# Ledger of designs, part 17: VHH binders against Gamma-interferon-responsive lysosomal thiol protein (GILT)

Target 1, 207 residues: Gamma-interferon-responsive lysosomal thiol protein (GILT), of Arabidopsis thaliana (Mouse-ear cress) (q9sv73)
Amino acid sequence: GKSGKVKLNLYYESLCPGCQEFIVDDLGKIFDYDLYTITDLKLFPFGNAELSDNLTVTCQHGEEECKLNALEACALRTWPDQKSQYSFIRCVESDTKGWESCVKNSGREKAINDCYNGDLSRKLILGYATKTKNLKPPHEYVPWVTLNGKPLDDSVQSTDDLVAQICNAYKGKTTLPKVCNSSASMSKSPERKWKLQVSYANKATNY
Short names: E, the ipSAE of ESMFold2; O, the ipSAE of OpenDDE; V2, 0.75 times the mean of E and O plus 0.25 times the DockQ between their complexes.

## First folded at step 9 (VHH; framework vhh_5c3l_4)

Design v5 (from r1 with S52N E53S G54E S57Y; at its last look DockQ between E and O 0.50; V2 from the best seeds 0.00; counts 0 for: pae E 4.1 > 2, grease 25.7 > 24.2)
Fold by ESMFold2, look of step 9:
Structure v5 (fold): chain B 207 residues (1-207), chain A 120 residues (1-120)
Amino acid sequence: as target 1 above (207 residues)
Amino acid sequence: QVQLQESGGGLVQPGGSLRLSCAASGFTFSSYWMSWVRQAPGKGLEVVSDINSEGSYTYYADSVKGRFTISRDNAKNTLYLQMNSLKPEDTAVYYCAKDESYGPWEFDYRGPGTQVTVSS
């Protein structure tokens, strides 16, 4: 993370219902609360996919998940800024059957299509496989969220809880967003508890 | 802290060959993808090649495919670029980079570079 920003990493897969809900309904609050000034958001599309010895990827929710993960990896490659990256991925995750409209309306259709249909998307997915497989501790399910490299505490059950954790973890010099000084964050009166349908990691054993 | 040091650059005639090396320290070299990135005079950074942690997968820019070969020696914490059939357009500063990025704008961990000049 940049200059004291809190590193917020989401490890996910495109067709997991819990991942879709988290991305669409909760993750965008980082931008609504101006938390992007203290947060470095990174998204890691791979999830519970498996990578064979000959580098073949098998996705937990089938071939379409592999394709959408690759599409979203291409989006992360296409834009340098986290807000644009998130906006595209939220579009896809809001309606995965409508992903082509997200590409067409992105303003980067050619770049995304060239990546998605070419060798670059494979390079990107293998990179995300490496990053996901190197998690310590290994992820147990998706969506898997880390703050500064540590999995979220089990007590974090809402977007308000996540916001509070980000505010508390920030050690930089930038003035905190006003949400960080709100008594509402301290009151722990959750607006909504997460009811995520997580997808569990496969416990495959290599011989 | 991450330390990367390139070597092996120099002046070479068109059609010639050169081998770049990069000594790495300050991180677990064998856990990371590594990249060669170049910058021609007055131009932006171009990813030349990438190699995964164990060396089983490589990626090359179209401009260098078939002429350049990336490799690594994880026991010696060293990255290599074998450059054959060099052309004047290969003239650039070549950087070794720890690959933590998803695009050419994110090579925060790179060495000071080594100059490669291809001219008659």
Scores: ipSAE 0.248, ipTM 0.624, lowest interface PAE 4.1, mean pLDDT 85
Fold by OpenDDE, look of step 9:
Structure v5 (fold): chain B 207 residues (1-207), chain A 120 residues (1-120)
Amino acid sequence: as target 1 above (207 residues)
Amino acid sequence: QVQLQESGGGLVQPGGSLRLSCAASGFTFSSYWMSWVRQAPGKGLEVVSDINSEGSYTYYADSVKGRFTISRDNAKNTLYLQMNSLKPEDTAVYYCAKDESYGPWEFDYRGPGTQVTVSS
C-alpha cells in the first residue's frame, strides 16, 4: 500500500518549459531508480491558471494549455498506478503537439477521450485548481514540488538532491531502493543542476 | 472517523422517481466534494454525479443527465440525489462517496449503499 511512502507532489502546467524539462528529464528518475516503491507521486496539472468566481479557468499559456492540462487530468484519473500515469504525462510533455499519438498508443484511448470530451475533465481541473490554490505556502512558480507537504528547500538543486531527500524522508518498513544506499555519494557531485525555465505565478498570461 | 449512510432506495416502476439521501459525519462535510456512485450487477463502479463543496458545480454522467439532480445541505451534512424518469438500466446499488478532487482512488470513503431497483 501507500502506507509510509514519501509524498511527492508536482504542481505544474502544460506548455511550461521548466515543467516539461522537469517532467521529462528529472521526474523519470523516480521510476528509473525504483523510488516509486517508496514514493507516492501525485501530479497536479493546473499550475498558474486562474479560476474565476464563476469557475472559468484561464491558463497562463492560453487555451492550448488548458486543453492539455485537461487531457493529462483525464489520464491521471484513468490509470491507477504511478508509472502508467507518468508515462502518459511524459509522452505528452515530451511533444505537446503530438499529444494525439500519446492517447492513441495509451491503450486507454476511449477512457481518456470520454473524460476529455465530457464534463469529467472540467470536474477534474476544478479539483486540481482547488488543490493548487490551497497550497501552504502558496506556490510562487511552476514546477512546484512538495515533499511530505513542504516545498523543496533551496538545498535541492538537482535530481540527485531530490533523490537524496526522498530517501532520507522515507520512514517506511519496505526495503530501500539501491539508489538510496548511494544517495549521499550522488549528491556530492550532481551531473546536472536544475536550470529550469520556471513560469511565475504572478506574471500575466503570455499567449 | 468518516461515516456515510445512504437512504431512500427502493423498488420503482420505469418512469418513477426516488430521492436518495446521504448522512455524513466524522469530517467537515462542507469542505469536500461529494459523489454518488452506483454499481449494477456484474458491472464496475460508475460515477453518477458529483458536487463541489459549495454546491456551485455539479457533474452528471451522460446516462443520467437531465434526469438526476445532485444537491447538498451543508448545514445538515446531507447529500441528496433526486432521480426522475428512472429506467431499468438505473438499477444498482447507489453509494454516497467522499470525493477527492483527483485520481482514480477518489472514493476512499463510501457508505454501505442503498439498493435502487427499477422494474415493471
Scores: ipSAE 0.117, ipTM 0.582, lowest interface PAE 3.0, mean pLDDT 90
ESMFold2 (binder alone), look of step 9: mean pLDDT 84; pTM 0.860

## First folded at step 10 (VHH)

Design w1 (from r1, 13 letters changed; framework vhh_7uia_1; at its last look DockQ between E and O 0.55; V2 from the best seeds 0.00; counts 0 for: pae E 3.2 > 2, unsure alone 62.2 < 65)
Fold by OpenDDE, look of step 10:
Structure w1 (fold): chain B 207 residues (1-207), chain A 120 residues (1-120)
Amino acid sequence: as target 1 above (207 residues)
Amino acid sequence: QLQLVETGGGLVKPGGSLRLSCVVSGFTFSSYWMSWVRQAPGKELEWVSDISEGGSSTYYEDSVKGRFTISTDNAKNTLYLQMSSLKPEDTAVYYCAKDESYGPWEFDYWGQGTQVTVSS
């Protein structure tokens, strides 16, 4: 990771309502508030999927989830920068049925498709599987967020809480974003608490 | 010690060709994904090409597809990027990178880079 930045990891899966909401409505604030300057954001599209001994992946929401996870994995590989990665993934998760338009409008359609249709997507998914399975402690549900390798505690119940935690965790030398100096964002209780419809690990879903 | 050393860069005219080389030492590069990336002045790092373990699969950025070819010579422990039909927009420092098996854009070793300039 980049030296001095806060490590923020999101473990998620496509077609998970709580994951979609978090990605579309909350995670974007990392960029809106310029927190990306002090945050190393990494996304892990695997979630509660199962990996068999023969390296077959079974996704909690079915084959369509697996496809979308692979697509997003390819996006993460295609773009080196966090903002471009997030923008694409946000596009897909905003309308999972319309994901094709995201690819077509990406400017890197061929690269994404080549990755998706080739062995690269499989390799990437297996990598994310390993990263997800090796979590300590194991994730209980998705979306699962870690800050500097630790799951968010119960005190983090909103985007504002998350912002505060990121600001407080930063030990780097660069200037803090303005949002970190805002008394309103750091001291006041957020109006909107997270009520995410999470997908639990080791449970089949009926979506 | 692990080391990646890029060579082959230079000044070429539009439509010209160059072959970049990346000599690997300290590890068996055929056991890993290898990548070419490039960075133009004032621009962000851009992915160019990947080759899988053993060279069975190759991948290219859209803008270089059909013009660039990634390959390996296991006997020489060398990664190559054959560039043809070069364009001014291909001007950049090109880096060879060892791809970590897990996660995108996780490289544990980089070369010093080689300058490619395409100009009339």
Scores: ipSAE 0.081, ipTM 0.560, lowest interface PAE 2.2, mean pLDDT 90
Fold by ESMFold2, look of step 10:
Structure w1 (fold): chain B 207 residues (1-207), chain A 120 residues (1-120)
Amino acid sequence: as target 1 above (207 residues)
Amino acid sequence: QLQLVETGGGLVKPGGSLRLSCVVSGFTFSSYWMSWVRQAPGKELEWVSDISEGGSSTYYEDSVKGRFTISTDNAKNTLYLQMSSLKPEDTAVYYCAKDESYGPWEFDYWGQGTQVTVSS
């Protein structure tokens, strides 16, 4: 972006197990390592949903996924701050059956409910649909992650690999977080590899 | 060049009124959602109000509903926030923002802000 921050985009859907694991366990490292100072994180709840010519949305994991995607879109609108956005999204994705508690305890229950129950949530979801459908190349599965508009390199197999890619992509003037000074050594270490349960585009389900 | 300029802030006593203006240039104003957001000292950014393209729908954060009114003048490429019944907790820097689509916030297209201070 104009600030020199690395654009980190996550395209996801709320009931995909891989999306849930990535959001809860991996994405939080952006904040744990203070990478938010060099990262512009954007979350796109839509995933593998389908949008008909008449603008009817059908979600890959059913009506409940459409609901949670919309609630999360409302939260993303309600809090412009990345940290606040992530806090809410992580709450829901940690236990989707408990989503009502996340809304009630957010301090913004009425704003989120008004957005969801009014016409705003649908407008937001159609916007996320447009941005997801405009991906080049088209996404093959979710969670779909891009750095500066490019899908993650196939060699990125862990959170530490992602951190290294962010550190190496940064072109701005802000002092790098400490973890970036260790990135060269990290590339030579054995790492735990991801085993995400992705959900494939144009398929019935992922489990 | 794309530009957003907020004006109209100032010092006002509780119960008072202010009108904020945001003059935009470098894009077709009526084709986008426009928003007001604010940041109180030491606090995170807070969404205040939205107006949809063409002005057909308006949305407000709970604490300002009934007190603030968002509007546009498309001929002047100007967004307004009429604030009344102001409270000390409304003290903040107010920013106008352009939403290029119904999607993520675009921080790179926000103005420099205008200070509103509500104090006795």
Scores: ipSAE 0.285, ipTM 0.650, lowest interface PAE 3.2, mean pLDDT 84
ESMFold2 (binder alone), look of step 10: mean pLDDT 78; pTM 0.788

Design w2 (from r1 with E100L; framework vhh_5c3l_4; at its last look DockQ between E and O 0.02; V2 from the best seeds 0.00; counts 0 for: pae O 7.2 > 2, placed apart)
Fold by ESMFold2, look of step 10:
Structure w2 (fold): chain B 207 residues (1-207), chain A 120 residues (1-120)
Amino acid sequence: as target 1 above (207 residues)
Amino acid sequence: QVQLQESGGGLVQPGGSLRLSCAASGFTFSSYWMSWVRQAPGKGLEVVSDISEGGSSTYYADSVKGRFTISRDNAKNTLYLQMNSLKPEDTAVYYCAKDLSYGPWEFDYRGPGTQVTVSS
């Protein structure tokens, strides 16, 4: 990009437990630390869904996942700014059974419902399918995270490792957020005990 | 070279009507969803309306639904926005855009825009 911001892309699906945890907890720290000022965050809801020759979408966690992916695609279209997009998607991913409350409390219920119930949600999902299927290398699981176009290796163990990678990759002129001064760290990096529960591409998804 | 040229803006009283046009050239107009977007003073871009390649599917922002009508004429490579019951909050520069929204919020090209001002 032309902004100097670090490009952070998340390819995900709405009912994958690892995606839910990454969105709620790990991405939350990016906003809590004001890393969004140096980060261009893009969210790609599609994940491990399959697209038939007739352009029918089959989602890894059933039709409810297709619904929530489309709803979140509509939210990404409804708000152009990443903070508003994230706030809605975090609401849904914190409690997917309560998604109706997220829509009603968004202040954009009619826009989101019109997108979801019309042709726009399908157009958006097919676009996310194209973006996801064109990944190089192809994704092996979700959540799939790229930084400046390159997938993060599996050494990412927590948001702290992601935060450091964003800070180190930033080459713009905007003042770095204070969290980027981690050279004064009091302790070593957290252990890898909390590895996300990923969903693998091409796994059987029926019960 | 892709060209989009908006026209039809101006000063209108509240409750009035205006019809915007966008002449397109340099690309296959009928292959793209087309959009009207607007930028009010001091605000970011807002997608006002979208229309599918053939014109059979449309989308409207809540703020304009029921008042604005998007249409297209693929034989003339022209996009339209009929704006009725105009309000002061509709004051903005209106842009015609190729909608490359195959996922993220992306627009490939927009013209210079046309100013719409709604005031008494």
Scores: ipSAE 0.193, ipTM 0.554, lowest interface PAE 4.9, mean pLDDT 82
Fold by OpenDDE, look of step 10:
Structure w2 (fold): chain B 207 residues (1-207), chain A 120 residues (1-120)
Amino acid sequence: as target 1 above (207 residues)
Amino acid sequence: QVQLQESGGGLVQPGGSLRLSCAASGFTFSSYWMSWVRQAPGKGLEVVSDISEGGSSTYYADSVKGRFTISRDNAKNTLYLQMNSLKPEDTAVYYCAKDLSYGPWEFDYRGPGTQVTVSS
């Protein structure tokens, strides 16, 4: 990780309503408020999928989830910067049925397609599987967010709470974004509490 | 209502420079990512560059990296695009766009556009 930045990891899966909402409506605020400068955001598209001994992946929401996870894994490899990564993934998760347009408009269609259609996507997913499975403590549901390796506290119930946590966690020497110096001053509307429809890890597959 | 108005386009020779401006109104300009997008003849919309709320983060299409610079003045509600070393391939209508997402290709509003023509 980048020295001094807050490590923010999102463990998620495609077709998870709570994941979609979080990605599309909440996570982007770290970019809006320039928290990007003090946050190392990493996305892990695997979620509650199961990895068999023969390295077969079974996704909670079915094969389509696996495909989309793989696509997003390819995106994460294709773009080196977290903003571009997020942007693409947000595009996909905003309209999972229309993911093709995201690829087409990405400017890196060939790279993404080559990754996705080749063996690389599978390798990437296996990597994310390992990373997800090695979480301590194990994730209980997705979206699962960790800040500097620790799951978010239950007190974090909104984007603003998350922002505050990020700001407080930052120990670097660079200038804090403005949002860290003001409480909710940059909020466009009253604070919205998270009401995410999470997908639980111990639940049966839903496909 | 959201309003965006581009200016600064025109005809320029290859290797020349232009500076585009976008005047924004009807929304809290400083609270949004802003983008420049372009549409060349016979091609679709292409995101050229975007810039974060405070301007600390920027994105550039590979085709314009090193040549174009996006900037903003939140006090003036203005977005800028400095275009240097222009190429014929840069010929397009350039639009200022209010970003909906945080990526280069999603926006909810755009201006009427300004024509940029690069030709010898």
Scores: ipSAE 0.016, ipTM 0.339, lowest interface PAE 7.2, mean pLDDT 89
ESMFold2 (binder alone), look of step 10: mean pLDDT 85; pTM 0.862

Design w3 (from r1 with E106Y; framework vhh_5c3l_4; at its last look DockQ between E and O 0.53; V2 from the best seeds 0.00; counts 0 for: pae E 4.0 > 2, grease 25.3 > 24.2)
Fold by OpenDDE, look of step 10:
Structure w3 (fold): chain B 207 residues (1-207), chain A 120 residues (1-120)
Amino acid sequence: as target 1 above (207 residues)
Amino acid sequence: QVQLQESGGGLVQPGGSLRLSCAASGFTFSSYWMSWVRQAPGKGLEVVSDISEGGSSTYYADSVKGRFTISRDNAKNTLYLQMNSLKPEDTAVYYCAKDESYGPWYFDYRGPGTQVTVSS
């Protein structure tokens, strides 16, 4: 089961440069370093979108963002495991204009399309809206990462820092991944600090 | 208090059929999407099927499409899953699920589950 795993949540939106970079270049380390064995990774595609009283969603980067968020929401619903979910979303976020190929090559095209083209995608987006809006404290920008329900400290400024935080947060009984016991398992290159182009929640829409 | 209770599971041979039921109480059943989810041994929770409030919209996982049918009777506060042409890979605990707005996943509210085993 997932008992004892570190809860890692990513709140993001499509077409956000910082989100794309984080998803494509950083988040993958959860799997590369076998941290997925001690981490419950969940993705929340909604970000800084606005939800009106009549339940209309307005995305920060325009309608195309809304579409891609919905697509990814459907993918998250379709796959039961975090690795498959991530793989698909990484595919889309690596080339947002080529998202169709991600769907076609997914092996679950029908389910994704049915969800996306129907009422389910809207339902899912509204759900993610609620989850994002209920954050305590509220997110200030995206990508917004929480570890066991708390936003990352300012001290977390790199993937290596994140890895360290995950390792330290784990209280489970299973064996820690090698990366948690030795820095030698990580890149020997100088640590790359995050310079993400984040999208701020209080900024005007950018479309 | 939200309560969900599944029934209808059992042991069947490949190609067989089962009909699952879920009795719902403690909330306005007709106002919510409902789902069937399943968990096979060693695997995570998988959404099998979704149905809208009035039943006008239904969705299925690729793995079950054409074989499973989700339906609901709002007058009876009951959710159904007709499972035909069952396969060994359908073996799992099946849960009736209500969307949960406070949890990380939508199907945190679910019943205790009913075991479905497909084996020759």
Scores: ipSAE 0.623, ipTM 0.839, lowest interface PAE 0.9, mean pLDDT 91
Fold by ESMFold2, look of step 10:
Structure w3 (fold): chain B 207 residues (1-207), chain A 120 residues (1-120)
Amino acid sequence: as target 1 above (207 residues)
Amino acid sequence: QVQLQESGGGLVQPGGSLRLSCAASGFTFSSYWMSWVRQAPGKGLEVVSDISEGGSSTYYADSVKGRFTISRDNAKNTLYLQMNSLKPEDTAVYYCAKDESYGPWYFDYRGPGTQVTVSS
């Protein structure tokens, strides 16, 4: 058999303001509305970073972004479930300067620190680089969101629009969350449009 | 075709020990990180331990650190997990997993698993 869950992928980088807002505010709705019961959420920390031929990663917002992307990759490896993964990443993205408190309060400090300070975090980031670079079409900015493998269409301009798309895309037999009963009214709420500060992928240049 | 076969599970008393083995074939074993993952009844998969290609780097879940030891023998294409001071909470099916280079999704390349039961 086949899962009927809707595949929701977020490709992001840790110091992009739009990514931070999307993770903290918008993705919270997946769990607030119990949409996780019909959604397969995956997070891909790499974003607009560049990978050189010698496997050096250069992050759009500097070395600290590379470090926090690696930290969050370690969290995705450490917890088996979406709720725990999201809870940690939301903590970091709510205040990136306070990330050490998130680690200490996680109950997984040793495992996360070992991964983050060792070569496992690099291996994980290179995997996310491959996934991000294989996007078709290539992403143009972050946060970059795909629904069942396709970038969000131009009709999705708010969290409520995204919720409606997830509800309508679901083909399984699990009882829909209550929010899905009003999805039509939410899809027509343009005054709640996203005002995300996106970060654009680097343009090809010859320097 | 990647083939992984776990063995060495069984029933053991709390405080006991077991050694799990995983025979690997169908790929260049020494080129890949390998992992042990487990699934307790009614729970999701948990990564128990990771080991680098040559064995120089190892990682453990907090719940098993100090009690479990991962190792590999690249000449025999075999991965091991020495499990000491076993607790009832360690009861699970244990899987050997291949970690593709630059790919974090271990759970798609694993064996059928071996049952470990720790009862008191």
Scores: ipSAE 0.285, ipTM 0.637, lowest interface PAE 4.0, mean pLDDT 84
ESMFold2 (binder alone), look of step 10: mean pLDDT 83; pTM 0.857

Design w5 (from r1 with K65R; framework vhh_5c3l_4; at its last fold request DockQ between E and O 0.75; V2 from the best seeds 0.76)
Fold by ESMFold2, look of step 10:
Structure w5 (fold): chain B 207 residues (1-207), chain A 120 residues (1-120)
Amino acid sequence: as target 1 above (207 residues)
Amino acid sequence: QVQLQESGGGLVQPGGSLRLSCAASGFTFSSYWMSWVRQAPGKGLEVVSDISEGGSSTYYADSVRGRFTISRDNAKNTLYLQMNSLKPEDTAVYYCAKDESYGPWEFDYRGPGTQVTVSS
């Protein structure tokens, strides 16, 4: 038998509108549908940022994006479990101007503030930069989502499509969540297609 | 290649102390951040503490702050964790990890771990 959760990786940046919508709305469904029981969710804050020769990070949406990426990197370091990590990052991405209250209410304020205000946050961001820059194929925009290491199929155009692909990819031993058994019906309502406002990488792509 | 070996674990009563050591070889120890991570039964890897290359910066999980102290001796290629006022919830396998520019959930370079059990 085969065991293991489906690896769902999100490569993103904190002030991209599409990233914010995906994190708040679409990833929220992972937990609403009990998909977290079969999904290994990993978040990679860096996105379309650039790293200069002297290791200066320049973020696509300005210094505030760099700060929020670093804050979220600290959260990923602070909690070992994906539910806690996501809860904090969703708080920030739901209202980025209110990020300080997310820290205050997290139950980990000292650890997060130490990381964010110290040199650990930069070390973490350099790590996420390496992971993002090593993507094969290179990402073309954010949010960039991979499922078991592969970019999402072009046919995935809704949350329900993503859910179906996660359900179909799962090869583990735990019982599938209820949503996996009800992904289709003899009668269906129209699907709601994604309206993500993606942010494109600044580099030319091979076409 | 990279070799990390933890020692100093054991069984201790609540309120007791232990000192963990990690001997490092196969890399330039003084050039890398080092971390202690732990795994409690049935749980994921939790970063307990981090220390910068020269030891000038240290970081702690809130659950251990004030009780644990990370340190390093670059001349001896050794990482330490002094653990005081131990609680049952500190029971875990403790790993030392060589930190790289990868995200914290990977920890590709860590030792086999040392068991710490806090019980009476």
Scores: ipSAE 0.671, ipTM 0.863, lowest interface PAE 1.1, mean pLDDT 85
Fold by OpenDDE, fold request of step 13:
Structure w5 (fold): chain B 207 residues (1-207), chain A 120 residues (1-120)
Amino acid sequence: as target 1 above (207 residues)
Amino acid sequence: QVQLQESGGGLVQPGGSLRLSCAASGFTFSSYWMSWVRQAPGKGLEVVSDISEGGSSTYYADSVRGRFTISRDNAKNTLYLQMNSLKPEDTAVYYCAKDESYGPWEFDYRGPGTQVTVSS
């Protein structure tokens, strides 16, 4: 990541309803409010999947989740910028059955497909597995968000709360986005608290 | 400690060719995926090409596919990038990067880089 930026990590899995909602409806505010200028956003597609001793991956929502996670892992690698990464992930998670159109429209179709159909996707998934499994403390559910390596406080219950936390966490020297200096952007409508259908790490999920 | 040293960069005309080399030491070279990444002025690090431990699998960015070829010689602890049909947009500092096993793609271990400039 770039020096001085707030580290924001999202640990998620495909086909997780709460993950999809968060990605599609909430996470985009990072870009809408220009918070990307002070935030290093990283996305980790693995979630509650299990990695066996023989390196077999079992996903909470079945094999389709595993495939989508792998696809997203491949896509994430293709872009150096977080906005392009997010845009693609949002596309897929908005309509998981229509993921092919996301790939076709990505401008990186060949690279994504080559990765997905090859052993690179496997390598990447194992990497995400390691990073997810090494979280301290362990994640309890997904979507799981960390700010500068720490899970969000229980007081963070909305996108506005998250924005505030990011603003407060920034210690860099660049100019803060307007949203950090004014409550105007956060007070336009009644605050919508997160009511995400999360996927718990200790449960099997059948959707 | 991990050491990576790129060489082979330079100034070339559009359509020209360069061959980059990367000398690796301080780790078991043959046990790791290796990558070429590049950084153009004002842009972030971009993955150019990847190669598996034994070299059996190679991957390319769409922008360089068909023009660049990644290879490795594990006996010599050396990574290569053959760059043909170079374009001005290929202008960047090119880095050899060790892909760490604990992450999906890690660029923290890379050499000082070699400058590639494609200009008329």
Scores: ipSAE 0.876, ipTM 0.944, lowest interface PAE 0.5, mean pLDDT 93
ESMFold2 (binder alone), look of step 10: mean pLDDT 83; pTM 0.843
OpenDDE, look of step 10: ipSAE 0.837; ipTM 0.927
ESMFold2, look of step 11: ipSAE 0.643; ipTM 0.853
ESMFold2 (binder alone), look of step 11: mean pLDDT 83; pTM 0.847
OpenDDE, look of step 11: ipSAE 0.863; ipTM 0.943
ESMFold2, fold request of step 13: ipSAE 0.640, 0.618, 0.606; ipTM 0.852, 0.844, 0.838
ESMFold2 (binder alone), fold request of step 13: mean pLDDT 83, 83, 83; pTM 0.847, 0.845, 0.844
OpenDDE, fold request of step 13: ipSAE 0.874, 0.872; ipTM 0.945, 0.943

